# Ledger of designs, part 7: VH-VL binders against Large ribosomal subunit protein eL28 (rpl28)

Target 1, 132 residues: Large ribosomal subunit protein eL28 (rpl28), of Dictyostelium discoideum (Social amoeba) (q9gs21)
Amino acid sequence: MSQDLVWSIIKKNNAFLKSSHGLTLSAEPGNLRNKNSLKYSGLARRTTIDVAAVNGKVVVSSKIVKKAAFPAQSKKTTTFSTVNTRKTARFVKTLATQYAPELRAAALGRLHRVQSALRSAKKAAARKAKKN
Short names: E, the ipSAE of ESMFold2; O, the ipSAE of OpenDDE; V2, 0.75 times the mean of E and O plus 0.25 times the DockQ between their complexes.

## First folded at step 1 (VH-VL)

Design L2_a5 (framework fv_dalutrafusp)
Fold by ESMFold2-Fast, scan of step 1:
Structure L2_a5 (fold): chain C 132 residues (1-132), chain A 122 residues (1-122), chain B 107 residues (1-107)
Amino acid sequence: as target 1 above (132 residues)
Amino acid sequence: EVQLVQSGAEVKKPGESLKISCKASGYSFTSYWINWVRQMPGKGLEWMGRIDPSDSYTNYAGKFKDQVTISADKSISTAYLQWSSLKASDTAMYYCARDSEYYGSGSYFDYWGQGTLVTVSS
Amino acid sequence: DIQMTQSPSSLSASVGDRVTITCRASQDISNYLNWYQQKPGKAPKLLIYAASNLQSGVPSRFSGSGSGTDFTFTISSLQPEDIATYYCQQYDSLPYTFGQGTKVEIK
């Protein structure tokens, strides 16, 4: 997949989280004035980190904007199940520490909100199943 | 071809300042982290810190944060390791090394400089 | 800081022997572990990354395994050119830390 398509998928699957929590996710182009945006500080560094809910899973992405010698962006995504919360948190910590340390706290906060939203969605689905 | 070339051996006295270099060639210097690793005579490897040459952002191992300064000059594709005041305990081989991971998912040192031997004696 | 402990600190083996070195992390590092070879008088060379992936150009007799806190590095059939010190290194968190090294010599 192209990087634009990957970003589009991440943005669409996070629409409900943005409304529920007043949070914004890193997106191309991002709103640089958003208080909880993971992208803003990342633009000052060579990579950005995004944490999103995609099809009931947690997706962590990192994106490197190449300099003029390498005009293409490089993007990597890793998908986690919600049952691996410690492993997911540790991956986010490691990624942030290596590439965007200033985003570490924000990335972990975003991860917890994504996980919370996924738990809420599962509870809503269970409630609907019980009524039917 | 990718290459990291370090400056030559240094013999210094305690209290003197020193700046050693690591010159990169064969790749985009600003696209990869440069790490510094110390090896005391007869001992193992110690990670000292790293720099992103695109913006000079640095990370240090705690014990080295007050001992050395890491810097880079992207106009000449060169990273530096500097001491304001050397101690006998700084006697070691110093290596620079490039991160191989471009996507931000990991870190492993795929290319190393040949090393700079620093001897500090009275 | 995460501490990395290697075992043994040194070993002597014969050409053709299987050599195994272990590396233990003071906390869970998932698979974020590399193995390097350092020959006398030379800079280290990457052999294995992410616990089990063989670096391009490295002979297939070298392998790595493990996850969490316990890792192993194996040379399936020791060759004379394998005389070196081997280091594990974690990259789970900063600061990156190395094991103390295992010196491999031939009898």
Scores: ipSAE 0.000, ipTM 0.524, lowest interface PAE 14.3, mean pLDDT 77

Design L2_a9 (framework fv_dalutrafusp)
Fold by ESMFold2-Fast, scan of step 1:
Order: sequence, then C-alpha cells, then structure tokens
Structure L2_a9 (fold): chain C 132 residues (1-132), chain A 121 residues (1-121), chain B 107 residues (1-107)
Amino acid sequence: as target 1 above (132 residues)
Amino acid sequence: EVQLVQSGAEVKKPGESLKISCKASGYSFTSYWINWVRQMPGKGLEWMGRIDPSDSYTNYAGKFKDQVTISADKSISTAYLQWSSLKASDTAMYYCARDTSEWELLYFDYWGQGTLVTVSS
Amino acid sequence: DIQMTQSPSSLSASVGDRVTITCRASQDISNYLNWYQQKPGKAPKLLIYAASNLQSGVPSRFSGSGSGTDFTFTISSLQPEDIATYYCQQYDSLPYTFGQGTKVEIK
C-alpha cells in the first residue's frame, strides 16, 4: 500500500475521532480566523505531539521547546518501525507524560490507530500478492 | 551579552527554608528554559529540573520532585530554586543553566557561577 | 532514566599526550549527547554538542564521536589548561542525565 493511501485512512479516522471526542492532538475550538484577531497573538504553544505514518513507518513529531523565531528548527522527529510497538509506545508515553500530560491519552490512541492501519495495509498487500 | 548571575553563598541549619536566585540578562528570558543542576562536594553533576519562564511550567527529575520548588519571575528575568525545610544532604553547589530550547540541538550554552549552600548544625 | 557511565573515572597524562574518555548510555540515544568541561571552582563549559560538533570558540584539539550507546571524547594534545573534570550528558529524554565525570590531571 502507498504512503498516501495509508495516510488518508489514518487522517480520516483521526478526524472522525476528534469530532466525537472533542479535543485531540490537533483539535481547534470553534474560533474565528487568526488573521482578523483584535490582539496580536502573544500566546506561545509550548508542546505539540503528532503521530503519522510515513513510508510504512511510524513517525512521532514534537515541538517541545519554545522558540519565538524559526519554529521548524524546534521540531523533532523520531522514526520507528511497526515491529517496535513496545518501544514506540514507551517513547510516546514518556514524551507526553513529561511535556504534555493532557495529550497523553490522545497521543497513545493515535499511535495505536496508526500502528493498526500499517499492519492492516501490510496484510492487504500480502493478500494481493498471493492472488497473483 | 548573555549572563546568568546567581545569588551568594548560604549557610543554613537543618529545617530552615531557603530560596536562591538566578538572574538572566542579555536575551529574551521567556524564550529559553532555565535548568538547575546540583553538585555535591567532590561529586558529579545532577540535573534537578527546569522551568519555562513564559508560564512557569516545570519538569523535575524524580528524586527532586518533592524536595524543591523551581519558580520564575519573568518581570525581573529571575529563576528560583527553593527548599521548605533543608537537610544536611542538601549541602552542594547549585548551578542554573540556559538550554538552547531546540530539541534537535539541545545543550546548556550559558551557566551561572554557582551558589554554594552549606547545611550544618 | 537513562544511565550514563564514563570510563575511566580519572587519569593522569603528560602535556602533549592524546587523552580518550568514553561514555556509555544504558539505551540508544542516537547522537543526543553533549560533553562539558569543568575546571576546579568553576561552572561547567560546553565543548561538544550532538556527539561530534565543536562549540564555537573551543580549541580544535577537542573532538567527539559515536552514536547509539557508545561515545568517545578525545583531546589530541593535552595542554596544562585542560586540567578539569569532563562530563557527558544525554538529552534524548527527560530527565537529562550526566555521566559520573572523568578527572583529567597532568603528571
């Protein structure tokens, strides 16, 4: 299965879950567009954790440190294979527990969904290969 | 010029409270984490914890979580390390240090000169 | 917590000697390791960051290498001003942890 297909499935499931449960890793309350804000945003986001599938692997991304300029430079990514499920879960749990406890359950839930989707994709590919 | 200046040496008795300071200058205080590091006499370095001065969010090493309080006052660019009740085992040099606040390249680039705390009867 | 173990705990060498210190992490920390120098009575000073990068203003005789769990710090030609204790420090995960230190003395 292609990376685009796997990503699409994961994103769709995440969006559905977000709507059902309210707040998730990327949830945004029903606020107006930032561009028309009366006050220039003085709020800094300290921690963001995301989990995605890239090239058949699990990629955990985080922005843990505050950086006023060049936010991309403060972003860290760590790549895991699906066979290292225990190591990946421990990493996400520790990361969330230390930097964003409020996101712990959501981050682990998304990780489990991403890992499940990747395993399903591999099984589907194996079935197609066996057919021909 | 980036500087971290710590308060002077302290001599205390067991059971007394203490609050030491680390005053930052030469940079945007709220843009970088401040770390506290302990060094017991003749021993190595121990990371105690850190604070984000923009909102006073803290992380502690497990062994220090219930022993000390880290705080900061962004209006005067000062971070603090506090004990409610000192023990003889708290005798040590205490350093504050700024980290780069960039996970891929995180290191302690500037350090305070240290505050010696001696706790004895 | 990630445990950092340095070897040796202390050494004595002559001016001009090559000095090598090793640091071992209890788990894979990729290249998220720094080296600090602490001279007697002074605060630590960063020498090497991200395993192998020399900090600006630090003499080129200092170098670092390694990844994963095993790391090496080298002084290619020991100078009198290098008398100090050297510490490795991992920043892969909280809590940040230091090695126990290696004391370098001149004979």
Scores: ipSAE 0.007, ipTM 0.528, lowest interface PAE 15.3, mean pLDDT 78

Design L2_c1 (framework fv_dalutrafusp)
Fold by ESMFold2-Fast, scan of step 1:
Structure L2_c1 (fold): chain C 132 residues (1-132), chain A 117 residues (1-117), chain B 107 residues (1-107)
Amino acid sequence: as target 1 above (132 residues)
Amino acid sequence: EVQLVQSGAEVKKPGESLKISCKASGYSFTSYWINWVRQMPGKGLEWMGRIDPSDSYTNYAGKFKDQVTISADKSISTAYLQWSSLKASDTAMYYCARDYGDYFDYWGQGTLVTVSS
Amino acid sequence: DIQMTQSPSSLSASVGDRVTITCRASQDISNYLNWYQQKPGKAPKLLIYAASNLQSGVPSRFSGSGSGTDFTFTISSLQPEDIATYYCQQYDSLPYTFGQGTKVEIK
C-alpha cells in the first residue's frame, strides 16, 4: 500500500515506465501517454538521457550512439535513491557533459523535479505508516 | 458527473482577508490535483499553484508563493485559495481546475474578486 | 520559467476558413502541451492534450501538431461557435505556463 501511495504521488509529477521499444511511457490508469526521452538535437542517430521515478527510486536511462565502422547503440540504466541527491546529480552531470552536453541543463532540471516528488512521496508514506 | 463549483463573487477593500472555495463532486477528490488559475480583466491565464488533496502538498508559481495560500479539506471535497491582505492588483477572475499532472479536463465556473477602495 | 509565445495575438476569418495558430516554447517541452478554448464570460475548455490528442466530445475540426519548441493548432473549417480566445499551455515543468492567447473573431 505504501508503495502504491508513493507511486501515485510520483505519477502526478510525470513518472514514467520504460518500454521495450526504447520509449518512456506514462503508466497512468486509463490513459497511456508517450514521452520522448531527452535527445541531442540535430543528429540522425541520437544520444538520449532520461530521468524517471520508478518504485520510489530515481532511474537514469541513457542510449549512447557509439562511433564505429558498424555503428551500434548501447542502452544503460542506473538506479539511485533520493537520499543520494549529490551522487545522482554528479552522475547525471557527468553523463550529459560526456555524451549530450546540449541536454545537460534539461536533464538536471528533470532530476530535481523527480527527486522533489520522491521526497514528498516518502514523507506521505512515512506519515501513513505511523498512523497504521 | 464531474463538477467543480466555486463560491460566489466577492467585493472587498484593500487590506481585507478573503478565502474562496472550489467544491468537487462526481469523482475521487484525492486522486487529482486542484489548480488555481488567475485571469485579470482583459488579460490571459496565469497558473498560480496546485494542491494534492491527499496530503495537502502544494506547488506555487514563484510570483504567487508569498501572496496566497492554497489549502484543501478532503472530508468535504473542497479546495481553497486565501489572501491574508488583499490588494487592488488582486482584482481578477479566479478559476479552479483539476488535473492528473497533465491537462485541466474540468474547470470551475470562476469566482470574480473585485478589490477597490 | 518556460515562456510560451502565441502568434498571432488576434485574427479575423470567415466561416468555413482554415485557421492556424502557433505556439512557441522557450525550451524543449517534448509533446507536453495543451490547447484550451475560452468563450466570452466562460471558463476555459480543454480541446487538445499532449500536443495532438483530441479531447473526448471535441469536434474533429480541431487539431494540434508539433513537438519540441514549435506547435500548431488548427481549425479546419471555422464555425460561428468557435469565436473564442485560444491558449496553449505547457506541462513539462512547474510552474505551468500559458501563452498570451489568440483571439479568433469572425470578419
Scores: ipSAE 0.000, ipTM 0.526, lowest interface PAE 16.7, mean pLDDT 78

Design L2_c8 (framework fv_dalutrafusp; at its last look DockQ between E and O 0.03; V2 from the best seeds 0.00; counts 0 for: pae E 11.0 > 2, placed apart)
Fold by OpenDDE, look of step 2:
Structure L2_c8 (fold): chain C 132 residues (1-132), chain A 119 residues (1-119), chain B 107 residues (1-107)
Amino acid sequence: as target 1 above (132 residues)
Amino acid sequence: EVQLVQSGAEVKKPGESLKISCKASGYSFTSYWINWVRQMPGKGLEWMGRIDPSDSYTNYAGKFKDQVTISADKSISTAYLQWSSLKASDTAMYYCARDEYYDSGFDYWGQGTLVTVSS
Amino acid sequence: DIQMTQSPSSLSASVGDRVTITCRASQDISNYLNWYQQKPGKAPKLLIYAASNLQSGVPSRFSGSGSGTDFTFTISSLQPEDIATYYCQQYDSLPYTFGQGTKVEIK
């Protein structure tokens, strides 16, 4: 099934759709900007890049379809520590450039936000620990 | 202190080549995009393109593609904008500005380089 | 390319007045919008990023709002030093694009 066909089916009806300020957003995995669009859809796209926080770490995931005729999907997941910010950024940048250059900026943006959130959480935890 | 310092004003003739520079200091040069923005006399801002200094990856706006070349030398924290053959229509102020990869704007700008192309 | 349309192109107001500038995107850009101030003979200065976040060191009289296609920039109380041209800029997708600018003058 083509990604266009999938999108036509799910764009108005999926479990990840959210309404905010009159806009329809998406919380689906792989959606780097939470936009309800084919460009950012983690569900509809054959090739996806995702950056998420899992258990205090940065997790970069990709689903890559190299040939439309050969649905062999390669899924790769790489986990990074928050201390390796440059390395992680380089990885995401390279990955996006190679397989989804249109998502490069979005992927790097998401990475930064995820890392920032993790750092904040760590600081908060440290503060709580000092109070006890 | 973060600074972007651009090269001085240029007066050129049509057909001449030109390379202007933007030297960065006060931060990690390879951690930010460098953008180039054109402003023609009395006109608005136009994004021309950008470069990732870490690997010299570039993006151009369509109207500037193949019209200019953006480059960088990370060893001296300097970005460049160059023309192989200037036109009178290239007369403008050119700014460099840094940008982060995340939700941020162009937070630091060069002072601008005025390029005048006339016969 | 995403087109950014500002309104008005120019305005004149008195010191202390509330000034409002609007920017409309040709497509949904979420909150990926910046506002800049450019004073005569100077480089632009970032005032607002991500539609509504005040840049560090910027006076609180400046604010931004909006999401999707319609955005608003506001100066709550216009000051003499606010004479400038203001620009919106989208960074949702390449190429980045600016609004045409709004020239703000004081009566």
Scores: ipSAE 0.016, ipTM 0.653, lowest interface PAE 7.3, mean pLDDT 89
Fold by ESMFold2, look of step 2:
Structure L2_c8 (fold): chain C 132 residues (1-132), chain A 119 residues (1-119), chain B 107 residues (1-107)
Amino acid sequence: as target 1 above (132 residues)
Amino acid sequence: EVQLVQSGAEVKKPGESLKISCKASGYSFTSYWINWVRQMPGKGLEWMGRIDPSDSYTNYAGKFKDQVTISADKSISTAYLQWSSLKASDTAMYYCARDEYYDSGFDYWGQGTLVTVSS
Amino acid sequence: DIQMTQSPSSLSASVGDRVTITCRASQDISNYLNWYQQKPGKAPKLLIYAASNLQSGVPSRFSGSGSGTDFTFTISSLQPEDIATYYCQQYDSLPYTFGQGTKVEIK
C-alpha cells in the first residue's frame, strides 16, 4: 500500500491523548504538527520522528525507513529531563538532519512547545504543593 | 552572510493601518524563529512575539495579543508585523531578530523600523 | 510573567575599570539567561548566552555567571567602545522578558 493510501484509511480514525503532570498533551505517533496530512503522519510515513511528553519528561522516538519492515527493531526512544532544553534540541536537530531533514523545523518547534508546556505544568504543580 | 533587512521608517496618523517587514537572507528561513521586539523612545526592550516560519506557528506576549498580527511568507523569506489601527502609543522602534531553537539567543537583528504615530 | 530586575540602572566608570551588572529573576530560570549590548542608534547585540557562554566574536573581557534567580555580567577592563546599554533577557518561559537595562558611560 502506498503511504497516501494508508493515510487516507487512518486519518479519520487516528488520535492520541497523553497525560502528564497536571496537563494533557495529545499527539499521534510521528505527527509533529497534529495535522491530517501525509507529511506529518507517523503511521503513514516510513521515516518518522516523534516528540512527546510522557510522565513529565520529554521522549524523542524515531522510526528509521530501512528498518520499517521490523517496527520493534527500527523504533528507538530517548528520554530527556526538562532541565536543559539545549541538550534535547541538539539531539533532535542532529537526528532530523541525518534521517529526516524535511521534518527538522517541525520537530524542533514541537519540542519547544512540549518543553514550554511541561515547564508551565511543573510550576503549577509546585504552587499547588505549597498550598497543602 | 546572515542578514535581516527591515522596511523603512513610517510616519502615520492614529487609526491608520500598517504592515512592516523583515526580509531574511543568508540562511534557511524556515529553520529559525523570527521574534519582534519593541523599544519605546528612551525605554528598554519588550518582546512582542515570534513566528516559526515553517508552519506559521506564533506566540504573543499577552499585552500584544490581539493588538498586532505576526505573519511570514516563506516563499520570499519575509516576516511581518502589522496593525489594523495604530495608536499614538505605538510610536516606537521595532526590531526583528532571529532565534535558534537550541541556543535561544537572538543572534541576528534587523536594523529596526521607526514607527511614528501622531495626530 | 517573569520579571527581570537589573542593578544599577546606570553607572559611570573609567577606562580600565571592572564593571559589574546584576540581574535578578522573579522566579528560578535555571541558566536560561542572555546578555545583550545596545549602542546608541543601533540594534542590540548578543554577548552572552546561557548565563555564562561567550557568543562567537565577542571579546573575552565580557563574562557572565549565575543560575536560578541571581546573575552577574562583568566587563573586566572597560574600553571606550563599551559605552552602551546592557540588557539581560530570560528565555526559560514565554513571554520572554528583558531587564530594564543598565546604561554604562565613561567618566
Scores: ipSAE 0.007, ipTM 0.565, lowest interface PAE 11.0, mean pLDDT 78
Fold by ESMFold2-Fast, scan of step 1:
Structure L2_c8 (fold): chain C 132 residues (1-132), chain A 119 residues (1-119), chain B 107 residues (1-107)
Amino acid sequence: as target 1 above (132 residues)
Amino acid sequence: EVQLVQSGAEVKKPGESLKISCKASGYSFTSYWINWVRQMPGKGLEWMGRIDPSDSYTNYAGKFKDQVTISADKSISTAYLQWSSLKASDTAMYYCARDEYYDSGFDYWGQGTLVTVSS
Amino acid sequence: DIQMTQSPSSLSASVGDRVTITCRASQDISNYLNWYQQKPGKAPKLLIYAASNLQSGVPSRFSGSGSGTDFTFTISSLQPEDIATYYCQQYDSLPYTFGQGTKVEIK
């Protein structure tokens, strides 16, 4: 889909009730590096990495599409608490390195923002609970 | 300088327990995976498993999951490979190796620990 | 598990010769392949990572290429110090797996 179509759909259905802490990152940005690699690029695997905040937890999802004689794909979801920040970062780094090196920086940046938002929400909730 | 120094050679009998070590220096120990690799006499390399020393998270190759335990003590920058009961088939050279922050390659290796198990 | 097969198992060549070793994966591993050199009695040494990237400090006569399932490692001009066994290793998925090794000897 074009950006205009995606923007219109999001604006109509979710714009006002949007408390989005998730982002989907794609392993194939759409730029073909070499014309002699076109056939291989058509057979290359595709990976997505999702990082979202759900109920005070960090949820990391990966979807791997592998190309071989028989195309296959798998999706895994792993949930982390904010206490396990380093383990979560390592998991995201490992996924990006193995399957989508070009998304590494973006995925880590997203993770940092999600973790920061969750910590801010906890501080706000704690402050509200202690009020008098 | 970055170094991984392994414990000395071991000669054991079947059924005995053993714990060998890999001591890291010259870098942030908790920032890199430590991998264990086996090489049987005259044979090639086999990946056994790895550990993240920051939280002791481990991954094992299936054939080694019930054979060995990988652990680490980050206070002394040391990783361990342990058997509860050795078999003659465990006779091999054992290497530890770190990989880069993002699992890109085993850039530094220990010198190896020779384990001989004979009846 | 992903199986890695190297060819040949051994070779003998003269100083200055171009040496080529191949590695085949049982399934697509993209470019997630490393090459190591192991000299007799020593630990392995990383030469090439991510199929084609030369490790820092490694001589430029070593190179790697390929993607998907078929990979090639080349020594453009064999030197006496290159006598060793060479291993490919995939890191696309756990468990990591190595090829059986290729022993390179001087004629």
Scores: ipSAE 0.008, ipTM 0.544, lowest interface PAE 10.4, mean pLDDT 78
ESMFold2 (binder alone), look of step 2: mean pLDDT 94; pTM 0.959

Design L2_d3 (from L2_s1 with heavy chain E99D Y100W T101Y Y102D E103S G104E S105G F107M Y109V; framework fv_dalutrafusp)
Fold by ESMFold2-Fast, scan of step 1:
Parts: sequence; C-alpha cells; structure tokens
Structure L2_d3 (fold): chain C 132 residues (1-132), chain A 120 residues (1-120), chain B 107 residues (1-107)
Amino acid sequence: as target 1 above (132 residues)
Amino acid sequence: EVQLVQSGAEVKKPGESLKISCKASGYSFTSYWINWVRQMPGKGLEWMGRIDPSDSYTNYAGKFKDQVTISADKSISTAYLQWSSLKASDTAMYYCARDWYDSEGYMDVWGQGTLVTVSS
Amino acid sequence: DIQMTQSPSSLSASVGDRVTITCRASQDISNYLNWYQQKPGKAPKLLIYAASNLQSGVPSRFSGSGSGTDFTFTISSLQPEDIATYYCQQYDSLPYTFGQGTKVEIK
C-alpha cells in the first residue's frame, strides 16, 4: 500500500466509526409489517445486543427487558479498548448466554469484525504518523 | 531518540496534593498508550492504569480508580499522574511506560521513574 | 483480575549456570505474557514479549516459553550483568498484572 491509500482508508474508517450505529443483533425473523402493531409489541419486549465502533473504541449496548410491568427502557452501554480483546469477548459471551443465547455466535462475530477494523485503523494511523 | 522523561523526586506530607509528569519525545505521542506503574519500596510492580493521549480515554486498575487521576496534554506530549490527597501508603517509585496500540501490552520504553516520599 | 504467581521468589546461582523462572496465571492467557528485567535503581526493561519473542537488542541467552497458564523464562548461561529482579506480566485483559518478581543473585 501507498501512503496516500493508507490515509484514505484511515479517514474513511474514522468517519464511518464516528457516524456508525453499529450492528443490532436480534433473534426475530425479519419481515414484520408496520401495520401489525401486536407483533411489534412482542419485538419491543425482546433483549437486544449491539456491538459498534465509536470514536476508536468498542461499545457494547444491550436492551434488557426489566421485571417491571411498565415497559422500562433499560439501555446499558459499556465501552472497551481494543487491548481488552479477551475481556470484551468474555463480557459479550456472558451477556449473550444470560439473555439471548441464539445471538452468541453472531455477537462474537460482529465483535471480532469491529476489533479488527479498529486495530487496522490504529495501525494505519501509526504508519502515517511515523512518516512525519 | 525515543524516550520518556519523568519529573523529579517529591517529598510531601499526608493530605497534600501532587501532580507528576512524563514527557515523551522521539515518537508520535498519540499513537501509544501511556501506562503508570507503581513500585513500593522493596516490593514488586503494580499496574495503575493507562491513558490514550489522542482522546484522553483512561483505564484504571480497580484499587487506583478512586486514588489517582491520569491525564495527558497531547500539545506538549506529556502525561500526568495526580493525587488530590496523598497518604503515607503512596510512598513509592512511579514509572510511566509506553504501549503501542498494536503491541498488545508490550511496554517497550519506560521513564526513569519519579520517587514520591510521603511522611509526616 | 488475573493473578500471576512466580517461582521462585529468589535464587542464587553461579556465573555460567542455567537459570529458570516460572510464572503461572490464574486463568488461560494464551501467549499474552511479557518478561521484564529490573536492575537495582533502574526502570524495568522488556526482554521477552508474547511469551517467546526476544526483544530487539536483548542477548540470545534469554528465552521464554509456554502458553495457557504455565510459562518459563530461562537464562542459558548466567552473566554477572544479569543480576536483577525478573517480572512476568500478562496483557490478556485489563488490569495488566505482574508476578511478584524473582530476585536473581550470584553465589
């Protein structure tokens, strides 16, 4: 790779990471109609796991259905660095195992992709900085 | 050429505040974590925490989270370790060490250390 | 937190001896382990990274091996300048943790 291409990749990755919503993982089949509100009521009460790259960090978000009858929106966000690779993976495994076992493999796959992208971006940035 | 230079020795009393520094040169400061490591007299090494100078994101070891503040000023390539109120148990040598994002925790360059003595 | 235990805490050996230090992690850390040398009054120096890789400029008499929970550090032929305390350190997860150190001295 050339220096110019490396910078372009870093710039695009940084912009993508900043604006990205990340991937929200769900066990629900994908073709519900907006008109059928009863089916959407069930979806709204389901646990979800989201893994995203935000500002060079790994952000894991979860929506857990609470004990209360009121539809309590409990979004918990936990931020990890790329160096915390095994701790982040363990956190995601535990979260998925407890609340959404069917999402475990997909959540870990997304995590690995996010970590790889962040590592590549930092590596490219370091190469650019070294050129001075 | 690549080096970390720490501020000089400090002698303080319990309850006093203190801020020590670690100045980087010869490399891209924002491309490396800066770690802080404590060594009490005659004892081993304890990792306290680290900072990403590019955005001042920090990680602390649990027992140091409420004890110290780690900060950095990327405009002068300097990282800091700060106490609001020193205790006698803070008497130790304090080291800073860099850690490249892709080195996965290899602390390859260390400062010379800052000796902090806290006594009444 | 991952606990790192070194053995022995100290040892005395003669010049030319083979010296082996062990480090045990409380859980599987793959190969995410470093070895450092600290001479009296000096900052630690990285000798071995990722369990078995020799840091640039470090003499070949130093070596590391192991994976998972059990690791060894070896000095194949002890020299007077090797008198120091040696530390293992895991970087599998935060917080980074060190072994308690092994003091190597000459008889």
Scores: ipSAE 0.005, ipTM 0.532, lowest interface PAE 13.2, mean pLDDT 78

Design L2_s1 (framework fv_dalutrafusp)
Fold by ESMFold2-Fast, scan of step 1:
Structure L2_s1 (fold): chain C 132 residues (1-132), chain A 120 residues (1-120), chain B 107 residues (1-107)
Amino acid sequence: as target 1 above (132 residues)
Amino acid sequence: EVQLVQSGAEVKKPGESLKISCKASGYSFTSYWINWVRQMPGKGLEWMGRIDPSDSYTNYAGKFKDQVTISADKSISTAYLQWSSLKASDTAMYYCAREYTYEGSYFDYWGQGTLVTVSS
Amino acid sequence: DIQMTQSPSSLSASVGDRVTITCRASQDISNYLNWYQQKPGKAPKLLIYAASNLQSGVPSRFSGSGSGTDFTFTISSLQPEDIATYYCQQYDSLPYTFGQGTKVEIK
């Protein structure tokens, strides 16, 4: 599957499916809430992985920092359709394995919930359209 | 050392445009959000918005979204707050502040403030 | 938006007194609360972050506690240099919001 790097998607349409709220995952305790919370990215910043539903697609973003005298930050945003569930899971697993193994299970769990909510929303919309 | 140095005081008339600055030094400018905070004379602190200098992504408090523009130039480590048309109600002290995000999110360094006076 | 309410709006105390300021959030913010000190004519200074963590270089007489909606800031033994306005600030969600401030005076 092709991976498309998109910076603008997360900045719009985050409220399309309320049951598919994006959740920011951080290695720092206490910053895991089922709503748009702050990303931890200070001097000793941790990898932050965000999984959200935007315009019927799954959007995965990450901020990765290197431990150094002058910390550098890399941001990456990739969009996936629900049809590409396995490829999306592979992408999330790769990010977590390389940079934040402690977040892997939580990030994959969040991805599953987002994808399930998107599928449910699609079915509900289709049923409503057919009913009338 | 870490410093945020703001531009000097401004005296303007209603309807005029204005752009004030916050120059960062002593750290990696793109690694921290820069926040803008307003304090009207004799009043408390009010968060206006913030910018991530690495990609110029901004967040605004609702009441300020259509009132001001926040921008940054990472080549000179400077953040900006600007008005297209000032009102007398914009008279205030404006602070910029660096946001540190480790085991919390907080404003660890502040600029000295820029006093903006808008009168006719 | 999350509203932050401080109590009292002002207080007067003597040197050596224990001073307590409270801050209430309009909804649960866990421990995502900071306290700042602003001395007359100066920019604010961070004292406490994440409800109870003392910022490096800040005297141990300052402390914070609380979780959820109710938070407390304490100065165990008030000093002359502590005359200032103190602000709580939530960072649970955007927009960030501050309490209205508590002015601490010495008499």
Scores: ipSAE 0.000, ipTM 0.526, lowest interface PAE 15.9, mean pLDDT 76

Design L2_s6 (framework fv_dalutrafusp)
Fold by ESMFold2-Fast, scan of step 1:
Structure L2_s6 (fold): chain C 132 residues (1-132), chain A 122 residues (1-122), chain B 107 residues (1-107)
Amino acid sequence: as target 1 above (132 residues)
Amino acid sequence: EVQLVQSGAEVKKPGESLKISCKASGYSFTSYWINWVRQMPGKGLEWMGRIDPSDSYTNYAGKFKDQVTISADKSISTAYLQWSSLKASDTAMYYCARSEYVYDSDYYFDYWGQGTLVTVSS
Amino acid sequence: DIQMTQSPSSLSASVGDRVTITCRASQDISNYLNWYQQKPGKAPKLLIYAASNLQSGVPSRFSGSGSGTDFTFTISSLQPEDIATYYCQQYDSLPYTFGQGTKVEIK
């Protein structure tokens, strides 16, 4: 499958995890892309980008197919503090531009939502602490 | 801030095993490749291979494939270079160096360890 | 593997001189070339990345240029602290390879 499809599946799954509506557990069967290629032969031939909140920090995860003469699949996780918003956004933009330009807008949107949620959660926790 | 600290000098005999270390601090260890570079006495630099500490994925230069093992322990932010049986030709200074892998266009070794001198003699 | 060849292997120059080192790749590597400085007994230090970009904290007297197969590294005005061996390194393809080094000494 294409890197767009992989990211879309990850993004939709994460978005829908907040509700238990009767969502199908697989986005691939019945999806318009429906490519049944065995091109990968056990090796992922695609790039994925995920942005998540982990332990109060922004975590950007990527699986990248390298352009080297000996192609390699590489998985990376980079952790950012909430105070380095410009650096995190630049990182996500550069990552998407190099390996998955079609995911750039979606990844930045996800980053903004994750950062906003973390700020809101921290403020809510501080408010509750002051109560007692 | 960012530091790579390598283990001390080693003096070994041919046939002995050895494992040297590179301890990282001041950054997210799993977010960067750790590279190993050899420099034989009076000679230039040779890239041996690299490891992604997040999943222990490795790449080796062909010359070093099956000659050494690169590993990492992310719980203590330490990368390793290991020989099962040393040869006199393994006498060299060994450096570890950090590189970003997120984007391939600007790939450089921005921080280096101080080096570990390995001497193999009878 | 991509072979990197530096010229000259060594040079001696006076303080204030312009020093030029060249590096040739056995195949086209675009601008995927770095330059490192290694002082005696020390680890290498990155000076220039992607052929022409000066690393933060590196003096402006150091510069790089070139693309494809031919690259140049220049020290515009040699200083005593610049005594070192300089290496080019390609990162276009695995395995990454270095030039043999150029030793720079002061007369």
Scores: ipSAE 0.000, ipTM 0.519, lowest interface PAE 14.8, mean pLDDT 78

